# Ledger of designs, part 44: VHH binders against o26223

Target 1, 191 residues: o26223
Amino acid sequence: MKLLWTSQHIKVTVHIDGKVSKMDVLEAIKTRRSIRKYQDREVPEELIDKILDAAMCGPSAVDERPWHFIVVRNREMLEKIPEVHPYGAMVKDAPVAIIVCCDSSLEKIPGFWVQDCSIASQNILLAAHSLGLGAVWTGVYPLEDRVEGIRRLFSIPEHVIPFSVIPLGYPAENPGTRDLFDPDRIHLEKW
Short names: E, the ipSAE of ESMFold2; O, the ipSAE of OpenDDE; V2, 0.75 times the mean of E and O plus 0.25 times the DockQ between their complexes.

## First folded at step 3 (VHH)

Design i16 (framework vhh_vobarilizumab_d1)
Fold by ESMFold2-Fast, scan of step 3:
Structure i16 (fold): chain B 191 residues (1-191), chain A 124 residues (1-124)
Amino acid sequence: as target 1 above (191 residues)
Amino acid sequence: EVQLVESGGGLVQPGGSLRLSCAASGFTFSSYAMAWYRQAPGKGRELVAGISSGGSTSYADSVKGRFTISRDNAKNTLYLQMNSLRPEDTAVYYCARHSGEYYDTLYSGPFDYWGQGTLVTVSS
C-alpha cells in the first residue's frame, strides 16, 4: 500500500478566520473546557491538519520547535493507552488522539522543550475548541512510567520524549464555562 | 446537577471495619478521577485516598495497608474499605470529584465537587 505522508505531514497556512471559526481569541480561551465524552463520529483529516498547523505556530525557546506529533485513529491502539496512562480512560472512547512529543535532537537550550511542548499542547486544545471539537490534555511527562509506557506502545525512539496525550472528538458533554478571574493573584508594581 | 452522596459511616470499635460508599450522579462517572478526604475535629481537610479514571490508586501514609479505595463504574459508585480502624481515624469523610481541568497525577489536584460527608466515629 501507499504511504500517505500528506495526511500526516501537511503544513499549510490555514485561514481560520471567517472560514471555520467565528469565535474570537478571547472567547476561545475563556470558553474552552476539558472534554472527556465524545460523540461516536469521525473527525475529518482536514480539521486535524488545521489543529496541527496551529500547534506548530506556538513560540518556542530560541525558536527550537522541538515538537513532533503522532496522530492515532486506530481503535486497538487507542484502547491500549489506558493500560499505560491511569488518567487516559476516556481515550478509548475518542475517535482520535494526538501524542505530543519532543525530539531532543532539535533542542537548542536544555530544559525549555517542556514549555515548548506545553504551548503546543495548549494550542491543540484551543484550536480544537475553535473548530467545534472537544479535547483534554492528559499528562505524560514528567511521569517516567507513563513516558516509557507510551514510548513502548508507539515505538517512539529513545531521543524522543512523549509529553502529552490529547484525545479529541465532537463533544458529547457541555460542562459550561468557568469564571476564574481572581484579582488577589494580581500584584501592582511589586509583590 | 452533579451530586455526590456518601453513606456507610457510623460508630465502630477500635480494630473494626467500615465500608464507605459514594453514589455519583449528573456526570460521566467513569471519566473522572475521584478521591476520599476527611476532616477530623480540630484539624484541616486531608486527602485519604485517590483513584484515577483508569483505576490507579494513591493513599495517605497514615492509612496505607489499612484502607482500600475502589470504584464500580457500572454503578457510578466510589468505595472506601476501612480496616483496622483507630481512634485517630474519627472524622467526617468526604467524596470528591477531581476537577475537569487537570493533566497531572493524583497528588493533590483541584476538586470541583464535594459530597456532604459521612461521619465515622471510632470509639476508644
Scores: ipSAE 0.015, ipTM 0.396, lowest interface PAE 6.6, mean pLDDT 85

Design i17 (framework vhh_vobarilizumab_d1)
Fold by ESMFold2-Fast, scan of step 3:
Parts: sequence; structure tokens; C-alpha cells
Structure i17 (fold): chain B 191 residues (1-191), chain A 124 residues (1-124)
Amino acid sequence: as target 1 above (191 residues)
Amino acid sequence: EVQLVESGGGLVQPGGSLRLSCAASGFTFSDYAMAWYRQAPGKGRELVAGIYSGGSTSYADSVKGRFTISRDNAKNTLYLQMNSLRPEDTAVYYCARHSGEYWDTLYSGPFDYWGQGTLVTVSS
């Protein structure tokens, strides 16, 4: 018997300097790269809103959705992030950064907030890429000094845990694409 | 086929210097974060130094100021310049390639590929 497959590709339209770019979901996943160099250009608030909408659409354990987001555009604050995050040097050169946080008061099942915030962070990276922006995931949790440093810098309450800092902007670098498919990591029916 | 081949290990007196090299092949070297790890007898592997694709570096507190990690993307080679060597630096040193997408940090998680290691002995 012939089995007809339906293709499920979502096309996203992005406007960059008057040009239109389109990318389907699989293309976005396969071509996304960490971007650490940004153009000196403002990112429109409409694009940040779309990115955060995508972030909140991720699955979460028992639908706890413990994530909160801080959007940082203030130059002074962006320049202070590398003082607290040793590997966040690129953040000072970004036009904007998103801090992904967990509000522990919203946690329904212990420990799953890490997975929830990881999912939200990945959606930010994919959404940014689909919109013609570049971004990079920089780790905060579980490094205690970074958690406390970011908390103090952004006046984050004690019951809220900063998880990641994601600088983003229009890319000023174009790394090549990767071929990461490894069939040896796929096991059928049993290990 | 990804390959990492370390060289430059040997016997050196305390206070001496060595430069380790790691020749990389089978991938686009410039796209990946790289690191040096070491394992002393009876201990687990520990991070010595890491370098991101963009050139940013990190060091273990025990080697900061004495060791310098660097890369030559044109030659697909990772280096570790070791100065002011101490008996405590005696270990097998390993070159490692990361996926490049790990929280923009080299301090935790497995690396994709490891070299065979090169022995560094610091003794008088």
C-alpha cells in the first residue's frame, strides 16, 4: 500500500532592512548557530514580543510554566553583565538580552523547572533565528556565583532563580552550518 | 572521522615550561569550543582550560596566570602553554572537542571527542 505523507512546514516571514526572509521549522532548527557578534542596530519591540510569545509556548512539567523574563536594553546594565558572568563578554556588545528566570513559587513538581526553563531558552534561540536575529545561550544556573551576581544586578527576588542570559541582535557573523546527524545514537526497540 | 592528537608532553623540572599541541582533523575546527583536561593518578579528569570558537578563554584556579590556552584556526591546532610547572601538575593531559552549543560554558557536561592523552611529568 502507498502511504501519503502530509508535509508540516511552518513558514515565518522576517523583514530585515526591507528584505523578506522565509524559514520553515526544520530549516530553523538545522541552521541555528550561536551568534556572539552583533550589528549596532536596535531590535524592534515587536520581534522581542514574538520571541517571548514563542518562549511561553513550550511544554512544562504539570503545566507549571514557572518562567519569567527580564528584557534588558539599558547599555549600562548590559555592560555590567560580564562583571558577573565571566563567559558573557559578548553581552556588552548586544543591543538587547533576555534573562530567563524561574519563579520558584510557581513550581508544582521539584526540579522540573530546569527542564521548563531550558525549553523556554531553546524556543527563544529558534524564534530569534527564524526572525533573522542571532542569539547565544549563556549559562547561569546551577553556578551559584553567577546566580547571585545576576540576582543582585537585576534586583531579582530571593524566590526567583536566574537560569540563563541570552543576548541577541542582528548577526555580524555567519558561521557555517553543521551536519550533526549520528545514526549510531538511535536505537530501535531496545538499547 | 573526528581525530584529536596530542603532543608535547614529557619530563620537566619544577619551574620549567612545556607547550602542548593538539592537532584536530575531520571537522571544521573554527566552529567548536575546545578544552584541555588532565587526570592525575587516582583522580578523575578535571578541566584545566577552555577556549570558545570566538577566542574567549577560561581557566581552573590552580593554573590561572601560569597556563595559557590558545588556538590557530588556520592550522587546526589547539595549544596549552604551561609555565612555572609544579609537581602537582603531573598528569595525563587530554584535548577535547565540545559541540559548541553547551550553555556557552565549558565547566560541566561531557565533551564529544577526546584525544589519547599526553603525559606530563614534573619532577626534580
Scores: ipSAE 0.000, ipTM 0.159, lowest interface PAE 13.2, mean pLDDT 83

Design i18 (framework vhh_lunsekimig_d3; at its last look DockQ between E and O 0.17; V2 from the best seeds 0.00; counts 0 for: pae E 3.9 > 2, placed apart)
Fold by OpenDDE, look of step 4:
Structure i18 (fold): chain B 191 residues (1-191), chain A 123 residues (1-123)
Amino acid sequence: as target 1 above (191 residues)
Amino acid sequence: EVQLVESGGGVVQPGGSLRLSCAASGFTFSSYALYWYRQAAGIERELIASITSGGSTNYVDSVKGRFTISRDNSENTMYLQMNSLRAEDTGLYYCAAEYSETFYGSEPLNDYWGQGTLVTVSS
């Protein structure tokens, strides 16, 4: 089944069965949307592996690569995540979620881990989309209640900081597309 | 112009029921996550229920089993069915909308807010 999304100036065709034609990087970036509704269908481990591989391909400060990933498929655990994440309701409906974490002991320069884990998280989203999956970035850090909630729930050590929870699945919704280009945000040579 | 307009508030006895509505206009309703907040006198506003653009719902423990959040995209309206109301449910109820994209932040990050509708539970 093909679903057509038309919003503003961009038309996107997505197969409901998760099959997506190969897309270039600009297309992936332009057409990616947060997906919060998923099919009752398991995500193959091979796709998760590819997504995690992509997650680890991003740059990091002085190549510190502070990221760790928790892959969650347990139904009970997925259902508990919304209890500590008020904006993570969709996680309970996903077949799998990836929790991106920072091991602070791996930091070489303080504070850049946020950028590192952000890049990893974004790569997860783009990779998922390119593979015909839907995903959404639910922020954990820097909200203390969420950080501690996820920490306790998954027994994450104190030196490891949960950063984001990313549910994934075959998409079952049509959020449409966006045009976010704003020329007023572009300054030539000087402000 | 973007608008969120709450309605359905009123005075009800303990154990009673109310149905709140939030009518939205001026934005792509189906692309937004929706939220109900409430604020009791002298207390900070609290999130009590949410519904994603995909229809997934979440509730705070204090309202679980009693309140039901729902949305009708065809009518651009969100609802809150409140059953078994208690005195502690008294407050100003707000609807909020946040664009369904990458970051779900906290309460201050919601894009749009209604003016609120007053719910009073008293004998």
Scores: ipSAE 0.086, ipTM 0.584, lowest interface PAE 3.3, mean pLDDT 88
Fold by ESMFold2, look of step 4:
Structure i18 (fold): chain B 191 residues (1-191), chain A 123 residues (1-123)
Amino acid sequence: as target 1 above (191 residues)
Amino acid sequence: EVQLVESGGGVVQPGGSLRLSCAASGFTFSSYALYWYRQAAGIERELIASITSGGSTNYVDSVKGRFTISRDNSENTMYLQMNSLRAEDTGLYYCAAEYSETFYGSEPLNDYWGQGTLVTVSS
């Protein structure tokens, strides 16, 4: 079922004072949801460029920046992803997907690439949401069958590790917000 | 395996009360927002009430002040107390749990819905 509560479109109003309204970062973090249903509508290249710019702004271990991104728009390729990713069925209906990868030859501190690529992946989700798009992170690493399937499908070299597949598009669902704040998870000064 | 089962529907006179229950299993109930929807014949299913994992509630105007949503995390059960019922409240009532934020993949279960319980308000 499609749940449409409010318009999530970015509103731009120009007044004689020049003020422009944009989504606050805390609002973006609190309202972002995993979106698995998309409108039959193209995502402009401009928006993908903004999302990837945001992805690359994340910190990394000793500034190693091990990430690479594959932008997939080809319909045939998008339709093949579910054949190697058992939980990637929604990818066939997305206008575009971004594959976040680690080039292990860029690691300066072994093993921190997972944190590095996780940061980039979350930045993609937040940037997409702030631009009026919906996205979902579908996990690839560390599941060997998914890693090998995606590597084979996109001709990814053995030293490059596919980390996540992120389909995105204009949302065709609204799951609503969650209130997950739990003060019992907060410890002052010590455990 | 996720399961939501509604109960407590029935026939009631205008002005009467009913309490609906939604028993849940197969997921960490306390972490999910929960929803009640209703569907009258020939009309699209509409959201009428929601409750967040933290207990914040929201209602559409047509039921505000008459309906109360609540949850009991120890019993994995959500409730809808329906007072001052009107003929327009007649319909199938569905419970739902929010869309999953997993990236591991329980993808085939994107929407968690019950099968509905019928409420008939008739004189």
Scores: ipSAE 0.097, ipTM 0.542, lowest interface PAE 3.9, mean pLDDT 84
Fold by ESMFold2-Fast, scan of step 3:
Structure i18 (fold): chain B 191 residues (1-191), chain A 123 residues (1-123)
Amino acid sequence: as target 1 above (191 residues)
Amino acid sequence: EVQLVESGGGVVQPGGSLRLSCAASGFTFSSYALYWYRQAAGIERELIASITSGGSTNYVDSVKGRFTISRDNSENTMYLQMNSLRAEDTGLYYCAAEYSETFYGSEPLNDYWGQGTLVTVSS
C-alpha cells in the first residue's frame, strides 16, 4: 500500500532554458520590431542555442541549407564591427551578435542561398522576439565593402559569404506595434 | 502621397527658442525612425538629432543639452525643441524618415525627406 521511491521517482530540479513568451506565431510576427538598444544583461547560451535551432529549421532550396553562424560575445570584436559596417553602430552595445554566413560549397542551385540565408535571418529575429529578446538585421550582402570587411574581421574563408549581422539582447526600447496590411497588394485569381 | 512637411522656422534672437514640427502623411509613422538634418550655407548637410520608433534619442555634440527631439505617433508629428539658440544654428532644417524595419541602414539614404524650414538666429 505504501509506495517506496525508486530512482525513477527521485525529485529532479528542472532547469528551464529561459522563459518563452506566451505568444502565438501570428502575434510574434505582427509584434516583432527591430531593436537597436539593449540592456546591460548577458544572454544565456541556452537561448542562443534555441534561436540557432529555429534558424536552421527554415525551408531551403533543394535542401542545400548553406547557412553557417558565427556567435560573437567578445566585446573587442563587437566594437570593431562598426568600423566595417557603417550602420552597425548598435552592435558595439549588444551583449551578443550572430553573423549569418553562406558556405558556397554547400550550394546546390545557383543564387537560392540568398533566400536561404534571408529565411534564417528572419527566423533568428522571430525566435529572439519569442524568447523576450530584441534583435535587428543589419545587412551585409550584397554590399561588397561590408562583405569583405566582415570577412577580414572574423577570418571568414573565401568560399563563405557573410550575409547579415544580427545583434541581440534584452530590449531597452519599446517601439510598440504596427499595422501594415494593405489590401491593394492582394489580387484574387489574377493580377 | 507621402509627405514630410516642416514648420516652426523663423527669425529669432541669440538665446531664444523655437519649436520645429515635422508633420507626416502617407505612411505608417510609428514604424519609422525620424531625423533632423541641418544645412548651413556653404556647409554639407549634417544629422543633428534622431529618434527611433521606440523613442530612443541621439544628438550631435553641438546641440546636446540645448535641443530635444520628440515624437507624437497619435498626431503623426516629430518635434525639435531648440533652446539657447546661437548664430551657428542658422540653417535649413530638414526632417527625414527611415523605415525602422530596414536591414540596409540609415542616413544618408533615408526613405523620405521634407523640403526644409529656415531658422535664422540673428541679433
Scores: ipSAE 0.361, ipTM 0.686, lowest interface PAE 1.9, mean pLDDT 85
ESMFold2 (binder alone), look of step 4: mean pLDDT 80; pTM 0.787

Design i19 (framework vhh_lunsekimig_d3; also named s34; at its last look DockQ between E and O 0.06; V2 from the best seeds 0.00; counts 0 for: pae E 9.5 > 2, placed apart)
Fold by OpenDDE, look of step 7:
Structure i19 (fold): chain B 191 residues (1-191), chain A 123 residues (1-123)
Amino acid sequence: as target 1 above (191 residues)
Amino acid sequence: EVQLVESGGGVVQPGGSLRLSCAASGFTFSSYALYWYRQAAGIERELIASITSGGSTNYVDSVKGRFTISRDNSENTMYLQMNSLRAEDTGLYYCAAEYSDTWYGSEPLNDYWGQGTLVTVSS
C-alpha cells in the first residue's frame, strides 16, 4: 500500500466570491514559516498594498513610525541583492521584495527604531502568510557589509538605514510547522 | 555531492526505544547546524530537534525528556536517541542540515535533506 503522501497544499481557501478568507491571527502566527522558494507567479499590487498597510499598523516608540519601504520588482535589482547579501540568495527567485528601512530623522528616542522596524517586518511576514504568500526575513542591520551593500545598490541616503530585505511570492515549498512553545522560558512572578 | 542518509527506523512497541542516524557527506559537517524533522501521515512536517555546530540542542515540547539529539563530527553523523516512544511519534523522520552562519532572524534554511527513515510505534 503506497502511502500517497498527499502534499497537503496549504489550501488558501479562496472563497468563490474573490474574497480571500481572513486567516485567524493566531493561526497566522503559529503556522507562518520562512519561505525561500517561490512560484513563477506575479504578486498582485493589491496584495503588496495590504501587506504594506499591515506593516505600518504596528506600534512604534512614542509613535515615531520611522519606517520606510522600498518595493522591488525589477528583475535586475532582485538579482543583484544576493551580491551584497550573502544569505539573500532566494531574493533573485522572488517576484518582489520589500526592503524595510529606518529614517533616522524620524527617530524620537534613540535606539528603539530597531524594535519598530522589527515589528513592521514581522507584520509583513504575517500579512503575507495570511494572504497566501510566502516570505522570509533576511537580516540586513546590524551587519555593516549588508547595510552598506543595500544602501549602495538602492542609493539609500545616509540618514536612512536599511534594516531587512523580505522577498515575497507564492510558495513553492512547504517547510511544515514548528512547535516553538517552551514552558521553561516562562517564569511566574519571578525568575 | 551532498548527501544525508537516515537510518535506524523500524517498528517498535509503545515505550520502546530507537536510535536514528543521519550520515552526512559532501560538506563540512562540523560547520552545519543539524535538524530532525518528522512527518506523520496526514500531518504537516514538524521540526522536533536541533543541534548547532557548537553542540547546543533544542527540542519541541512533545519530545523533551524522551529524545536526545547528538552529533559526532569525526564520523559526520547525527543521532536521535528516542526513548519512551508513543504512538504519536509514528512518522517519517528527516535529517536536515544548514550552514551555521546562515541563521539571522529566520527559520532554518535547511539546504540539505535526507530521504527519511520510517518510525512506526504500534502495539
Scores: ipSAE 0.018, ipTM 0.337, lowest interface PAE 7.1, mean pLDDT 87
Fold by ESMFold2-Fast, scan of step 6:
Structure i19 (fold): chain B 191 residues (1-191), chain A 123 residues (1-123)
Amino acid sequence: as target 1 above (191 residues)
Amino acid sequence: EVQLVESGGGVVQPGGSLRLSCAASGFTFSSYALYWYRQAAGIERELIASITSGGSTNYVDSVKGRFTISRDNSENTMYLQMNSLRAEDTGLYYCAAEYSDTWYGSEPLNDYWGQGTLVTVSS
């Protein structure tokens, strides 16, 4: 099959670590997939910086921007994550993981930090994909055992809530693309 | 245990038909997109057909109009109806399921490939 996607898309250019990546926003959103297998390659710090910059650019309720991030590269620490996150087995094989946290002291409106941290998590996944990396969001909040396990493992203060653990690296799998468009979920003018 | 098991392969003459089946177990079948790949001798494994969880289908040009992919979520089975078979369709046919995009937790599916079923088109 020949796709005409390049003639249909506006290209956004991102300069990373001396390399040029071209992927329009719609392509990035539609082709991003959860990646759970990674090459045995380090991810440059410059790419992590670009991803975290993108994470902090999301909209936030009353602009409270409560997110904090922990970048984990230490192999021994990554290997311990599956002990406190039952579905985090792939994390031990990733070169790096980002833990998205909420600093509750920054909360201006009750409860909306969950949406704020969700937006940050999705931006991490999209930015990683646009830079040629693979990532997966593994949920922590609102599961109390996962929250407290991650908190204890990374010495996170009580006023800070770990929200998600996102391992990432150069992908060692290619699950292909999906077509999830469902017009039955679109209502014109009224329900 | 997570499994994808292909069946329906065999020897068929040019112009004949075969229906391949991929039976799945151990995961939430209805939430996954499903794929048929073909591996011919000396040729890289090629994606030939796909079907999303919602039923949207896609085909490589060489099989378009001859092959039809479908799924039965109640039976946890995906099918490939192969018509007007040609010698170049000979190969191992693999069933594959994509990993779920779930953020809640990883599905137990860590190897999303079946073992393959052999299709031989010859007289």
Scores: ipSAE 0.186, ipTM 0.596, lowest interface PAE 2.7, mean pLDDT 83
Fold by ESMFold2, look of step 7:
Parts: C-alpha cells; structure tokens; sequence
Structure i19 (fold): chain B 191 residues (1-191), chain A 123 residues (1-123)
C-alpha cells in the first residue's frame, strides 16, 4: 500500500509513500534469473546506489566487511573486459557493470573474504532484480589470469583482489522461472 | 542411464554449412542449461555457445553471427547450425549439460558430456 506523508505538526490520518520494493523476499529469490541481454537504456545512478547499499548489508566474518566496488559505465572499458574474461562477452552489451573487490588489509580472519564477497555479490543480484533490472555474476577469483587482467585494466592495487564482475541493465530477455528444489539434497540429523 | 549423443559432423568446404544435433536421455532435459564445446587437435576444449533452460543464448566472439544454438525440449535435442565455416572451426564438437543458473568460476560445471562429433573444414 502507498501512503503519503503529511505535515509533522498535524495529528490526522497519515498517508505515507515509502519507495520500497513490493516483491516478497522469497519471490525475489525464486524468480531471479541470470540476465545476459540488456536494453539500450541507461540505469539511473539512484538505482546503483540502492543496489550497493544492499550489497553492504550482508553479513561478513567478524564484521570485517572487506568489500569495495568499482562502478563501470565507460564503453571502452566495458568492451575490454571480455579480453580477460571469455565468458563475460555480455559485459560489453551492458550499460553498467559492478566489480566486487576485496581489500585484503581489512581481512580479520584469513580465508573468509571469499564468502564475504559472495554474499555482497548475491545481494547485488537480488537488489537489481527487485528494482526491475537484470544482472549476472561472472567469476574472476580464483582464476589468476582473470584476477591479474582485471587488476591491470582498472588499476587495482596489489592488496585488492577483484572477485566478480556483475553486468546489469534493464532486461531484454525473460528466461522464465525454474523449479530446482531437490529433496535428496536434504539430510535430517546426519548425512 | 544419462546419455548425450552428438551427430551431424562431417567434411565440408570453407564457407559451407553443417547442422549438429545433441540428443539427450536419462534426465529432465528442460531443466538444464546446454552447451557446445569444440576441441581442435592439441588444444584445450573451448566453450563456443550456450543456451539456458529458458532459451536465452550466448556465443564466443569467433562464432557470433555464423553459429546458432537452439533447443527442442519436446524432442530432448539441442542443435548447432554452423554457417560460413572456416578452417579454424575444424575439431571435435561436444555437447554438455549443467543443472545450474550461476556462473561464478571459469567454465560452467557441466554434469554431463557427450562423446563428440568430428567437423572437418578443408578444400
């Protein structure tokens, strides 16, 4: 329901309009699909801000929050990403991409930064979906050629590790929903 | 028993066309992403085309505009239409299937593979 705000000094019936996603969380998780075709349409900065806010809401090992994000809109840079990422050809067709990175100097417990950045990456995918956008996670870490290629391309310092590249935009495809539930993956009490 | 069986390979002149088929059995075909790979002599197998369970396609640059991947879920069959063939397209062509949506590593984690069908482009 949309509600409108009225004057703060008046004690009457209140209508507020919170700009929140109306998509149920379970619906978002079940209906999100990897999107690799995008409309020729710019993604507003406001939506990128909301997506990155969501990315930073994820838990991390001992609250270390090791993540940094590079927002890429420049066409020449987007077109160079497939040179170091052969499965990332769709990146050059996206209006924007987000590179999720780990600053290793923020790491408090060795080896958990991968989980931390994975959580941030998944939150980006869900937030984009809830805002009417499509996205796909393309892997960088732990493939050394991709890590060094992305680091070189974006001038990323040696202590910062590029983890994933996530192109996004308004979708130009609809792959439909899937039913992936598999009870055989569920073990009660023991293996 | 799960099977993926490629067919349609052969010898063709440069500029010619071939249509490959991949017939599947033993799993729920419509729930899988499907892939074509090729392997030239002495080279690591490379992904060339993919199609999601929903029908969305992707191609490597070297085949874009020349190759078309498609699927027929009612026949449990995937296809690769190859046009404007070049000598560098010569190799063994494999189909593969993956029950996943997420692409986070290097290549897809393919659950099932075919045995390959040979394509030779020569004069």
Amino acid sequence: as target 1 above (191 residues)
Amino acid sequence: EVQLVESGGGVVQPGGSLRLSCAASGFTFSSYALYWYRQAAGIERELIASITSGGSTNYVDSVKGRFTISRDNSENTMYLQMNSLRAEDTGLYYCAAEYSDTWYGSEPLNDYWGQGTLVTVSS
Scores: ipSAE 0.006, ipTM 0.204, lowest interface PAE 9.5, mean pLDDT 84
ESMFold2-Fast, scan of step 3: ipSAE 0.130; ipTM 0.530
ESMFold2 (binder alone), look of step 7: mean pLDDT 80; pTM 0.787

Design i2 (framework vhh_vobarilizumab_d1)
Fold by ESMFold2-Fast, scan of step 3:
Structure i2 (fold): chain B 191 residues (1-191), chain A 124 residues (1-124)
Amino acid sequence: as target 1 above (191 residues)
Amino acid sequence: EVQLVESGGGLVQPGGSLRLSCAASGFTFDSYAMAWYRQAPGKGRELVAGISSGGSTSYADSVKGRFTISRDNAKNTLYLQMNSLRPEDTAVYYCARHSGEYYDTLWSGPFDYWGQGTLVTVSS
């Protein structure tokens, strides 16, 4: 581990699993962008495994961990997603998509599965970015038509709720980074 | 100083019953949600049953209909009545206090204090 200093920021280089990481956690969070254009390149299974491992590492209400994941690589199935998801047109062009689901039988506190699946979805986006991939969260829950469309398309049981569809691939666009810090949204000691 | 002390564990035959107790001290017991967790050797802790400060209850599917969680606020005591016990119920049972809204670990929910545990063995 070494620290590199610059005039505007700190670059931290650490050893992770014997490899040197060039992007720390804060940098990954701040530079992640929604990517909707993908190269015509296969994503190795080993990278998907790492992403799913990270997805399951989020905090979970009462440790209920209700998430299940469907990995979709079949081109015909990816091409059918836009038919049930109006804003999922980019999914048909992705080499792979992950569908984040909630198994409602694992739910311990009513409603907190939404937070759990949101955390898993964000971890997928951050992990993909850290591995040189691009991804985007396309919303499914709570839109009833999209929930039922995705359920029907992937033979998802009634007690399982599809939450999000996340296409992934090597990015074919670079939208740059955003400066979103707004001090007017921070209140000290009280509103 | 928060303390949770479990008691009532022991050896029972399949189909038997046990009642676990958790004596709480060092905090305003009636203001906190409480839970029972269990851990079998070599496995992580799993939620068995929870009870809110208002008395609302929740149960794991594996114990629903067989176990009953209850509380006595006057005695600062949490209970778990276990009926129709199965060999799969063999575990160390832990009492836990709800910490509020922070969900910052995968192995523990919103519970911040745990007792030392009491062993339940279901075997013939």
Scores: ipSAE 0.000, ipTM 0.082, lowest interface PAE 18.9, mean pLDDT 82

